# VHH binders against a8x493r558to705, part 4

Target 1, 148 residues: a8x493r558to705
Amino acid sequence: QWLENALDMTNCRLLRVAGESKKNFVNDSPFLLINEASVYMLARHIDMDVQDILTRFRSNIVVRGLPPFIEDTAKRLSIENLEFEVVDKCTRCEMICVDPMTGEKDPSLLLALRDYRNKQKMTFGIYIRQSNFEPGQFVEAGSAVRFF
Below, E stands for the ipSAE of ESMFold2; O stands for the ipSAE of OpenDDE; V2 stands for 0.75 times the mean of E and O plus 0.25 times the DockQ between their complexes.

## First folded at step 1 (VHH)

Design p24 (framework vhh_7n9e_1)
Fold by ESMFold2-Fast, scan of step 1:
Structure p24 (fold): chain B 148 residues (1-148), chain A 121 residues (1-121)
Amino acid sequence: as target 1 above (148 residues)
Amino acid sequence: DVQLVESGGGLVQAGGSLRLSCAASGFTFSYYDMYWGRQAPGKGREWVSGISTSGSYTAYASSVKGRFTISRDNAKNTLYLQMNNLKPEDTALYYCAAEGDYLWSTQYDYWGQGTQVTVSS
């Protein structure tokens, strides 16, 4: 449950959970988590609107209150009493290059990500999977998040 | 080794049309997004158009949208650019690039020799 390198970052909170009516994370597929501060840093670097990036990234979970890119080093996290393992980093592909309103491809975001983050490995965000089961648990905006 | 060979350029009058081709080898063409870029005399390289692996998604620079059409034939490992309503401002060396190349970077060795397009007034 605990690793000695756990990061106690005061005020890390769940900002948004997209999708499920139940707001539970029990699923065969991992969920995509994005750190809001990382999005702000990327937006500032590439002169793009934060909301446009969030829309294109299609994340399931957005967290607030962390330093930019700290999620890249995470092995585990908790949201309240729910425990999650980090199963992989999210490699971004052509889907972030599609304008959701027009359907047209604009490769600028993908090319900028490759240059800014990792030339050979287009990663932004992490895939997480729930590692424990506690029936009747729900996660709300404002829930405490801790990274390990 | 990745190899890209462009062809189809030439001299054309304003309002005319040209079709460019890019023959690709040394990689699995159908797995890569493909792009066309150009460089006018005395200017830096600029992105012109891009196409997804399946051909379902395309993108165009605002200066060419509505006039140029990018397409690909994965069975023939070939990328195309159909250029209509050409303008003198379209005069440039045209080159193709595979996914992972930055069209505004001079550091990528996978650009072909290019094909020259000259549009007279």
Scores: ipSAE 0.007, ipTM 0.171, lowest interface PAE 9.5, mean pLDDT 73

Design q01 (framework vhh_lunsekimig_d3)
Fold by ESMFold2-Fast, scan of step 1:
Structure q01 (fold): chain B 148 residues (1-148), chain A 120 residues (1-120)
Amino acid sequence: as target 1 above (148 residues)
Amino acid sequence: EVQLVESGGGVVQPGGSLRLSCAASGFTFSRYALYWYRQAAGIERELIASITSGGSTNYVDSVKGRFTISRDNSENTMYLQMNSLRAEDTGLYYCAARYSWYKPGSFDYWGQGTLVTVSS
């Protein structure tokens, strides 16, 4: 890979937005964003299904087309004309340990995340908050996402 | 304690079909990623198909479209449906299990193997 490949963000797209957040970002509460590429890297490392990790991480927003873990250093982003600020990193807790099919609890994913993200305090994903308000605006899958 | 037992191997003519089974006991089957490996005479054991605990499947190019891996967590059994068999598919087929969650001290569990012979 060339260095230019790591800097090319033109293909970053919104993959998923959960629930009411899909139409607008009216809440003052922060939204949880994860980067699909980071999930693929984790899945490969721990030999776990990508879809299981995505389900367990319960993010509001999933983006793709970015280098893995670039979200860890992001300060701002935009989705279309909506602007967001990064508030904090998401520290994962016991909720990711609940099997989505059975409801059984197994601490293994949290322990794996702790070990894999050794220096990141079990963080995975970022909390973002809308920094400008534009009533009536909506986003959909495929919307352009830009990180700053 | 932990067991993986393969069955379903046998002799079949080119173009035929076989279904292999791998019955598991002694561990929480649903939490394990499961694998079919093949050992042919004179070559190293190779991974030919895998299925994660969540059901995602992968195949080596030489078997894509011909083989189908599946699992039944209620019966603690993994399957390999083999269609359009070729002479080069001849070998010992092993099932293997690896904890799909990261867990210090995890090890591969292996079966004893079942022989598949594709010939006249």
Scores: ipSAE 0.000, ipTM 0.135, lowest interface PAE 14.4, mean pLDDT 75

Design q02 (framework vhh_gocatamig_d2)
Fold by ESMFold2-Fast, scan of step 1:
Structure q02 (fold): chain B 148 residues (1-148), chain A 119 residues (1-119)
Amino acid sequence: as target 1 above (148 residues)
Amino acid sequence: EVQLVESGGGLVQPGGSLTLSCAASGSIFSRYALAWYRQAPGKKRELVAGIYSGGSTVYMDSVKGRFTISRDNAKNSVYLQMNSLRAEDTAVYYCAAKLWYGRTEYDYWGQGTLVTVSS
């Protein structure tokens, strides 16, 4: 990472956590993390609203302040004093084609994602697993995020 | 900005056929979901048929098997082929366009074309 990338990562913040905003227990179930900048790049490419993509992708965690797609190379991250390991990339399926408001199915998003990333791959976001036990720790919007 | 212009309306006898066309200008057509709505005198507008950017279609129950919606992205056009027309199909037909993933129900509407099914 050169200085510019390091400075970008230093300003990385937690934008959203789905469900509870407090994580006090060891949880080995993967969480889905998405980088807001990556969503903006996809949204521009396919002419889709950012919030609609976020809703359809059903991420647990959204971070901001990173270069687009830098999360694809991450191996570990921390949010405050909670530590996470990257388990895998998230391969998207037909669920992103269902409009969450109406239940209507349109394959356009999945096809556009395939074309945008690679016609053979449809990955977007990363699965992360909490790797430490931190009782009483609080994670909320604005919390500092560090990638390793 | 997108402009939608309908054509193909007219007077037809019961059991006849008509093809409605809608031409779009001013935007990236292939990203839009397109629909045909109709409004008969004294009634609210209702969705007749829709076609999403990926080609999936939806139809009102009373027109299934009689009407077919299609699109031609190279010509920025959407079509409604209407067969076995009935008196109750008499209405002004409107072309509508929206981004499938947009929050607004429909972003653009045509001015309408009148279809009269009568002897």
Scores: ipSAE 0.000, ipTM 0.151, lowest interface PAE 12.6, mean pLDDT 74

Design q03 (framework vhh_vobarilizumab_d1; at its last look DockQ between E and O 0.06; V2 from the best seeds 0.00; counts 0 for: pae E 13.2 > 2, placed apart)
Fold by ESMFold2-Fast, scan of step 1:
Structure q03 (fold): chain B 148 residues (1-148), chain A 120 residues (1-120)
Amino acid sequence: as target 1 above (148 residues)
Amino acid sequence: EVQLVESGGGLVQPGGSLRLSCAASGFTFSRNYMAWYRQAPGKGRELVAGIYSGGSTSYADSVKGRFTISRDNAKNTLYLQMNSLRPEDTAVYYCAKGYRLSWYPEFDYWGQGTLVTVSS
């Protein structure tokens, strides 16, 4: 893609890592990563609050500085010197209909995601696992992220 | 330092209305999830209403349709408009600052609270 070749991806940064995930990426359960730009694109489409969507999606890791949905085709990534493989895409369920702060039920996000992405595959975000076993590694907000 | 200062509580008769305010300082108010909690006598804290940075709102079933949460980002102020008040709404009401990107619902700061008494 010509646009892919023209984009400056040097400003790709780790925006957030959930509690335990920032200390230890080595475990049997994959971590859920979402791209902030993809959330902004979805939010624009469905007239929904970006922060509300981020909270409902319950991701472990949020990255910024990338084109929307580039994570959908990623096979691996690095955060600083840590390497990760993409295990699968995250299929969303009715859990995102429940506001985790108040418990209010609102089907709007799930219905909008169904219509936006694909009626049979309501995916948003990717599951990743560390590919090189390095216990004790540490990452933090602002860490450099690269996709391959 | 983060400060949250509630006001507007008081004694009101059943069916009445009150408007609570929370003056926030020490953080970027416009970018934070904000919420109202309450604690009734003998009960734990209950989250009653929340508002996201972009204005999306959510409510506990017990108050939906009666209470309205809103924010004024220019004034760093959070509001709770309480209509059709019932005796069971009697509680201390707390303003709370949420964690922006938490996948758990977490609040890191609360105000001192303002007492709302619904009684004849």
Scores: ipSAE 0.266, ipTM 0.679, lowest interface PAE 3.7, mean pLDDT 80
Fold by OpenDDE, look of step 2:
Structure q03 (fold): chain B 148 residues (1-148), chain A 120 residues (1-120)
Amino acid sequence: as target 1 above (148 residues)
Amino acid sequence: EVQLVESGGGLVQPGGSLRLSCAASGFTFSRNYMAWYRQAPGKGRELVAGIYSGGSTSYADSVKGRFTISRDNAKNTLYLQMNSLRPEDTAVYYCAKGYRLSWYPEFDYWGQGTLVTVSS
């Protein structure tokens, strides 16, 4: 049934941008994008708050409205008029075991990721880089997101 | 098994107050997002308030300033303090476990609900 919802990706939106409310991406460093739905799947696998997981993953961009793990096969995406190329997957390590706000260590998330990825590489999130440049263009929470 | 049991509902006059409680069991309460939903007659279920594991809260615009969600992790209990109640607050109130995605139709878990009736 979730497949039916997956067919309509028109409601995918930018949930959060780290830093300023309005963000441009004109820099040489890639940004880390996290899919909220993917986080939700991990959260259901372990007793951990989605917000806690999002914090631990230290993403620059969080998107909602996409099926889980669609980002794993994405090659490109757009946020409003900005176009991005997927440059890599984010390999996760013990860093995600540490709450960046409290310093508390919990291995549950990393273990969950290991189990979820099975024998695959423990990745979560994708690195993206802006591929077009339009002066004065910004994105913010609520911006339309499309994966390709 | 996850269990959520709401209590504290009842009849109250406009302007009155109620405090709802939700006893949670079967999961690590302190690590989970919890929320209150409500469903009025003839309407869909709507989010009233949510509280993250870290303690941050969110509220529907209709209840901001009047309702307060809180949690006691030691007691595995979720609370909803409702002040300045209005007739439009009349609904069955549900305690829910888990973060809700707006595009997912399913919730993790919720209780059987407790009825709140605001009437003169």
Scores: ipSAE 0.459, ipTM 0.753, lowest interface PAE 1.0, mean pLDDT 87
Fold by ESMFold2, look of step 2:
Structure q03 (fold): chain B 148 residues (1-148), chain A 120 residues (1-120)
Amino acid sequence: as target 1 above (148 residues)
Amino acid sequence: EVQLVESGGGLVQPGGSLRLSCAASGFTFSRNYMAWYRQAPGKGRELVAGIYSGGSTSYADSVKGRFTISRDNAKNTLYLQMNSLRPEDTAVYYCAKGYRLSWYPEFDYWGQGTLVTVSS
C-alpha cells in the first residue's frame, strides 16, 4: 500500500523556526509554514531581499528542498518523528505590504502574489497543527521534513 | 563562534559626526540582516537602523536623514555614519546579527557595544 499523494522529498529540510535554532512545542496551536522555493518564485520579480519578504509573511516555520507551491496540495507532514496535519492555507492581506521594522508600505509583494494566484484567493503558506503532541518535543534547523 | 566587535565611539560635540564600525566573523556576513541598536542610560535598547542582505535599509524616525547604515561584504564590516549628532543620541551602540531566512528579523548575537557621547 503506497501513498499516492505523498511527496517524497527526502532532502527536504527545516530551514528555521521563528527566530530560534529550535522550537519546543508546548500546545496544540497551529503553526504557519512557508516553503522557501515559493518565496524565491515571488521574489524574482520584486526588488526585495528574500529575508524582507519572509518577515512580511510572518511564518513560524520555513522549509527548503521542495518545488515552489507544492505545499498547496499537502495534507500532512512530518518533521523528524513529529506529525502534523495541514489545517488550512493562509490568506494574505495588505499587512504583508508593511515593513515590520519601519512601518513603510510597499504593495509589490501583494501584487506579485495576486498575479501568481490569477486573482483567486490570495493564499501563501499553510497552517499546520501537531497531531501527536507530547510535552518536551522540539524541532530544529536541519530536521528532516516529509510531505504527504 | 559568532563575533561582533564595535568601534568608532567617542566624545563629539552637538552637530558633529561620527562613524561606527562593526567587524563581524563566524558566519556568512553577506547573507545576514544586520542592525545597529542603542541603549541610553536608564532606557531600554532601541533599534536605530537595519540593513538587509540585498542592501535595503530601514531607520528609526529619530535618526532618519542623519544616520546612514551601510555594509562592506568583502570586509565583513557593518557601518553607521552618524551626522548632525544631538545630545539625545548619547548611548552605547550595539551591532546586532539577524537570522538568515527567518519569518522576522530576529537577533541572536550582539556585540559588547561602543559608547557615543554627544556633549561639550
Scores: ipSAE 0.000, ipTM 0.131, lowest interface PAE 13.2, mean pLDDT 75
ESMFold2 (binder alone), look of step 2: mean pLDDT 83; pTM 0.837

Design q04 (framework vhh_8k46_1)
Fold by ESMFold2-Fast, scan of step 1:
Structure q04 (fold): chain B 148 residues (1-148), chain A 125 residues (1-125)
Amino acid sequence: as target 1 above (148 residues)
Amino acid sequence: AVQLQASGGGFVQPGGSLRLSCAASGRTFSSYAMGWFRQAPGKEREFVSAISWSGGSTYYADSVKGRFTISRDNSKNTVYLQMNSLRAEDTATYYCAAKRYLSGYYTSPEEYDYWGQGTQVTVSS
């Protein structure tokens, strides 16, 4: 109750899961998680549409309700009853420079990320892997997310 | 952070040709898609042609397909519009524009961030 109440104060929710309304995280391959607030900060820096950035970043999972870049410090998280470990940070390369509709290359997003990060790192988002398998469990938009 | 200078306009008779140039100054020219738009007196600004940052993709309004050719030279920071078989309806002020957004919509003036001052093309007998 007490712990649950404290975690609820983060107001962190699952905003989007790629490819389906419900997701079963059964496999051991990492999933790419991106924080919506971090995308908004980058979008303002380059005056670009948030949806275009999300499409180029190819995120599997988008969360809402966190301060920008707080995901960079996360070690573990839960989505409902599923537990995940943070495997690594996602290092961005020239693939985010490719327009998914036209195939055209434009380095602007990668250059903006370099500048926004003060040339320290080219990372954006985190890779997560389920740490405890529970068959038949699903998550969907609106599911509660807790970071540790 | 790019400045655009359009040039090459003038007077031609129907059936004639002109080559417009758009010289860019500033950083990152090679990361911008470039477009040409035109505006005739009493009409809205309309799309003419666009070229991707690499030159690998080109786009044309139906009214100019087969007559106009867009190209770019990133080593010279310049975009060109070769206009052949000119018609009276091509009379307009021609503007070059740079688009820094990564979206694929090349036909809307609102998508472009930087604009040149324009160059007048008059096709008349």
Scores: ipSAE 0.000, ipTM 0.113, lowest interface PAE 15.2, mean pLDDT 73

Design q05 (framework vhh_7pa5_2)
Fold by ESMFold2-Fast, scan of step 1:
Structure q05 (fold): chain B 148 residues (1-148), chain A 120 residues (1-120)
Amino acid sequence: as target 1 above (148 residues)
Amino acid sequence: QVQLVESGGGMVQPGGSLRLSCAASGFTFSSYAMSWVRRAPGKGPEWVSTISGSGGRTSYADSVKGRFTISRDNAKNTLYLQMNSLKPEDTALYYCAKHYSGWLYHFDYWGQGTQVTVSS
């Protein structure tokens, strides 16, 4: 399988990292990565604000500039000079139905995910783990992201 | 100017071993993943193996797993491929390739290649 230039996503950027915009990564600690374009596609089906969905999903990392759901097929990625492996897909549960501001429970997001995505596995996002074991690494909003 | 120069190819019998080397210059070697890619007569290019910039992560094509080992010496700006238990199917021109910003199948520079021929 030779796919030279088939995955040209040179505009993929890190949009957000949970906590601080700049963050050190630790080996063997999985992070939840969400693709902003995938969220936009889901939002279109339920007429919900993208930021509300992102808040409910509690992602650690948000990327932009990718086609929707391309992250589902990723095996590896890099953020600048940091290398990550994909360890699993994130299966969503009822926690995403709770409004973090009000505590009100609305099943619409989970039902939309079930109906729009895999009915057997309600997956959205990927768990990633650092693979290059470099100490003192930093990333920030705007950092380049590459998917393999 | 980026340069990649392969060496260590040759002719061997099936079951033999060869060690390929790639001397890199013109870029910060330790900052980039490196790969070996081969092209057999009458076939398209086939990715063989990748090693991360630090050397901490490696990956291999299923056709070479357990037989080939990729390694690097960042102090010497040199990439290696140790090839054991060689098969006639391994006959190909082997290229050293520099990754573009961590992409596995996106290479911005290639060497001239070194020929490996496995025959009786």
Scores: ipSAE 0.000, ipTM 0.108, lowest interface PAE 17.7, mean pLDDT 73

Design q06 (framework vhh_lunsekimig_d3)
Fold by ESMFold2-Fast, scan of step 1:
Structure q06 (fold): chain B 148 residues (1-148), chain A 120 residues (1-120)
Amino acid sequence: as target 1 above (148 residues)
Amino acid sequence: EVQLVESGGGVVQPGGSLRLSCAASGSIFSINALYWYRQAAGIERELIASIYRGGSTNYVDSVKGRFTISRDNSENTMYLQMNSLRAEDTGLYYCATRGYLYHSWGKDYWGQGTLVTVSS
């Protein structure tokens, strides 16, 4: 059972990239990156599907294969040959309370962040900006991700 | 990985009650939400009830008011109390969960299934 909690960062992968971010990271900077493992940890404190949380968080990039919340300490990362710097943490506001399908307000997610992430000033996810100078590169699901 | 074991199925008359149990073992720390699925003869397996660690529940319309899902986090066990059973509730009942740690990520875990038969 303890082996299933072991740290292994060599298989970190890009799980999802939204819209314009698939075309050119430079033109869409900054991007919101969410660690999927962090979402599942938050989901233990809220009765909401992980996909609904991701949708409400409006994430551009979702990565898999990392320990929960390791992105909070990241300063740089790479996706394939693209290099990124972390420019800020994403502080969440009441927009995550609005159901994107119905427009109805549900404070559950914001309350869960208050209770679970208050010491981190209700931040969840990081903003990243491409730091290398290669233009027009594309990435896709399964691309290798490294955090520094 | 997670192992799920169901129990409590059987034969019951229309209007009767049954209580299903699902015991989880293994990598229990990976369990966030637990689900009951049902597969009736000739139809696809469907999600009938869910329960999150925080206690929130969801039910398919056909079982609302008749079925109650609950969990005991200290015993790593989930229950489905089925009341006012109807012939159409006959089927195989599966408990399920999904892994959320990096090496178990996105993996679905299923129990073996428990048969519930509602007939006179």
Scores: ipSAE 0.000, ipTM 0.189, lowest interface PAE 12.1, mean pLDDT 74

Design s01 (framework vhh_8k46_1)
Fold by ESMFold2-Fast, scan of step 1:
Order: sequence, then C-alpha cells, then structure tokens
Structure s01 (fold): chain B 148 residues (1-148), chain A 126 residues (1-126)
Amino acid sequence: as target 1 above (148 residues)
Amino acid sequence: AVQLQASGGGFVQPGGSLRLSCAASGFTFSSYAMGWFRQAPGKEREFVSAISGSGGSTYYADSVKGRFTISRDNSKNTVYLQMNSLRAEDTATYYCAADEGTVESISYTPSEYDYWGQGTQVTVSS
C-alpha cells in the first residue's frame, strides 16, 4: 500500500510551522499539514497568491519537496525524531472564504476548490497527531520529513 | 453511462515495447486526471503513472521512470501509456482510471479515482 519506493521523496523538508493546535477537554487537537506543491497546483487554477491560499487554509505545518497530493496517501510520518500518525484528511468549509487580515468574505477560493476537485474530494491537507503522547514538542524549518 | 476501455496489452519478450490505450466516454474528459495502475496476481493495485486533465503535469512511479511515457489526446478522449524496455516484473493487469475535478493535479492512490476500466493484461516473458 505504501508508495515510498515508488516516488522520489528524498528532498522533503519542513518549510513552515505556524500556530499551535488547541486541545479540547477530551481529545488531542491534531496539527494541519499542507504540501506546498499541492498549493501551487491549486494556485494555477485561480488568480490568488500561494501565500494567501496558505493563510486562508490555516495550516500549522507546510512541507516542501513532495509531489503534489502525495500527502493524501500517507499513514504516518516523521519530522526528525518525532513520529506522527495521519488521523484524517481536512475537508474545507466556508472559513477559507474569509480574509484573515481584513475579515472580508470572498467565495472564490472555495468555489475554485469545488471546481478543481469534486465535492466528495473537497479535502486539502491532512491532520496529524504525534503518535507517542508528549504534548508541547516543536520542530524547526528545514527539518527532514519522511512519510511511511 | 461512463465507460473506460483499456486495450493494447499482450505478450512481449524482455526489452520489448507495448502501447496501451484507454478510450473514455460519458464525461467531460479534460476535467479529469487520468491514471494507470497495475496489479499482479496476489498483489495490491499499485500506481504506475498519471496525467492531469490539461496534460500539463505528468508523474511516474520510480520503477517505470525513463521507460514509460503517459500522454493524452483530449480531442479523442483517450489516454496512452507507452511502455519501453519491458521487464518480467512489469507483468500485470493494467487499469486506467479517472479522477474528477483534477484539471491541474493528479492522485496517487486507487481510492481517489472515481471511474475504472476493465483492464488489459501485459505479460513479459521469454
């Protein structure tokens, strides 16, 4: 099932880390990981800056050096010595229509995502959770990322 | 109704070549990424190659890079897989698949694809 041997992913690196997931009282809050190459593919479909898309998607972690959408196949990953489990794909809603800087509503990104992918595949990004229970750990830009 | 008809398989000796075709009908072809997957007896379906709806992006499994070439003709609703320098381990049933809404992207896993062809058998043996 795993495509590790099928695709060249040796240059995968952590590009950005932004924010912390909030914990609820019963479960860990997962981190949202987005693949930069997937964002570039979506950006070709709309007249919007890649950084604006990343900001609207509210990503916690951005990785670089992967083929587009390969993150959709991942079951586990590591960032340096930290191990993570993929817990779900991120389904997008109207929140991506709100400019986080101005508060103005623009439906273009959600409409582009609906046009670009069918409604059952309105997923963009993956939710990951550290597989060994140790909250509050952090990683740095440039750290090696490996998918399993 | 949606149909994908794969053809072009057959028996070849190691080092030979084959060209697979997948003729599509019943949907707006250029709005779908097309993928080729293969399955050997007793194995899972594995990714071989994919091409975006526009044809602007192509992707290959490491095991076939430099040997296989994917292409499409949107005016004919057909996707092709040119297979060169064939090896015994390329022996499998080859399936074409369509992924809706992927004009500038592709998918790598069988579960992402909406429509599948019946498959065409490729046997590489001396």
Scores: ipSAE 0.005, ipTM 0.276, lowest interface PAE 12.0, mean pLDDT 76

Design s02 (framework vhh_7pa5_2)
Fold by ESMFold2-Fast, scan of step 1:
Structure s02 (fold): chain B 148 residues (1-148), chain A 123 residues (1-123)
Amino acid sequence: as target 1 above (148 residues)
Amino acid sequence: QVQLVESGGGMVQPGGSLRLSCAASGFTFSSYAMSWVRRAPGKGPEWVSTISGSGGSTSYADSVKGRFTISRDNAKNTLYLQMNSLKPEDTALYYCAKGSEVTEIRYYGMDVWGQGTQVTVSS
């Protein structure tokens, strides 16, 4: 089973916490947001722990209590008084197929995503950028999230 | 008021070890992911390691994986970084940084830095 030609990977990015964290000290760096309900929806099609999926997707921000895939329609969002704009959707590549502990390749997650998206662009999650910068800002439990 | 105070830095020879500590106050320590970040002279900040609020999950930069170990003691509100097999390129100011990893939002960005503790590896 070969995924290269079946999955358009030309715009694929490897997002590690190390790479993201370097940019996180800069206001204009994008953050990767994932909706937990969307993960649960995808998880129904594969036998994989939600936490393992989150680890493979390398998200910065995880939101919950929202309808699945509402993030796909978002142009802007706010978390309390912090404002964010949606920069792009995150296109997934075969790096999510690699077990971070063993290095073993398992295409199940990528194939499930392909099937769920009806073989359209393989996106899961959104890149967001803070649009109003104030040093020392925090996000914590109970923070209200609104999508526009 | 959130406060983070780092300690444990110093001078070591290549191949040596150091253990850094970060004393946290002003927030519910166990509810937040914590990170170590470093800044070498003339360079921007570089993420080193993160640990979840419960301590059940850890992650590391490729440059330190296998050499550094992050841990926390939630009863003492203290974060640790055990650094082994130190290299000259590990020379930097090391900062303890507070993230957000709560029920509704899990944010791995660093919102607050402490004063930092200097690590110098001389060859």
Scores: ipSAE 0.000, ipTM 0.130, lowest interface PAE 11.9, mean pLDDT 69

Design s03 (framework vhh_vobarilizumab_d1)
Fold by ESMFold2-Fast, scan of step 1:
Structure s03 (fold): chain B 148 residues (1-148), chain A 120 residues (1-120)
Amino acid sequence: as target 1 above (148 residues)
Amino acid sequence: EVQLVESGGGLVQPGGSLRLSCAASGSIFSINAMAWYRQAPGKGRELVAGITSGGSTSYADSVKGRFTISRDNAKNTLYLQMNSLRPEDTAVYYCAAYEGTVTSIEYDYWGQGTLVTVSS
């Protein structure tokens, strides 16, 4: 309860991972984007595999080859010829404490986030939405990413 | 294919300022983000500041308010303005360029570095 109060769980937002498809269809709902380099930085503060952190964060899109935490200040980005706006930062809640395979609870990741970010609101990742939504478009693995 | 050349390092007294430059050459049309890293003797490389092609910036907590990263896309040059320098800022500073991708192959390019020494 103390942890719940400290993190404002009423604003907690998590997206379900659709699977490991090479293509993620674009729609008018926000996508959760995470930067792999930022995850590596967090992993240095906790004895946890990068892939385990990514699984717990349940992101829709993972970008790599970019400076850590560059996503925290981004306003817009492009993925190939698709343009996206940053809608909000992703506040992490107790769901990342649950092992997806066993269901066991471990607050270590959430506590590491609070320690690492020095913030009351534990943000990691951003929600993005296509600036000019058109049905039938999708994001592919290997697509070039540019932040603005 | 991309070459990065850092310059502007030197000896400065505590409280002083330095401006580092990183000139990019070769094929740079695929580079969408750049960063400054530093490495002190006996330590690993740490991120100092990052900037996107469009100018969005991020900073390490240790340098916020003292350092400013900027870029001149017309000149393909990255800058780091360092103010209020401290002895603990002593390090070799490296320029890096990234080709960001969605869940794909990572590419990074590094320069040879420029030494910054903060001492009296």
Scores: ipSAE 0.015, ipTM 0.350, lowest interface PAE 5.8, mean pLDDT 73

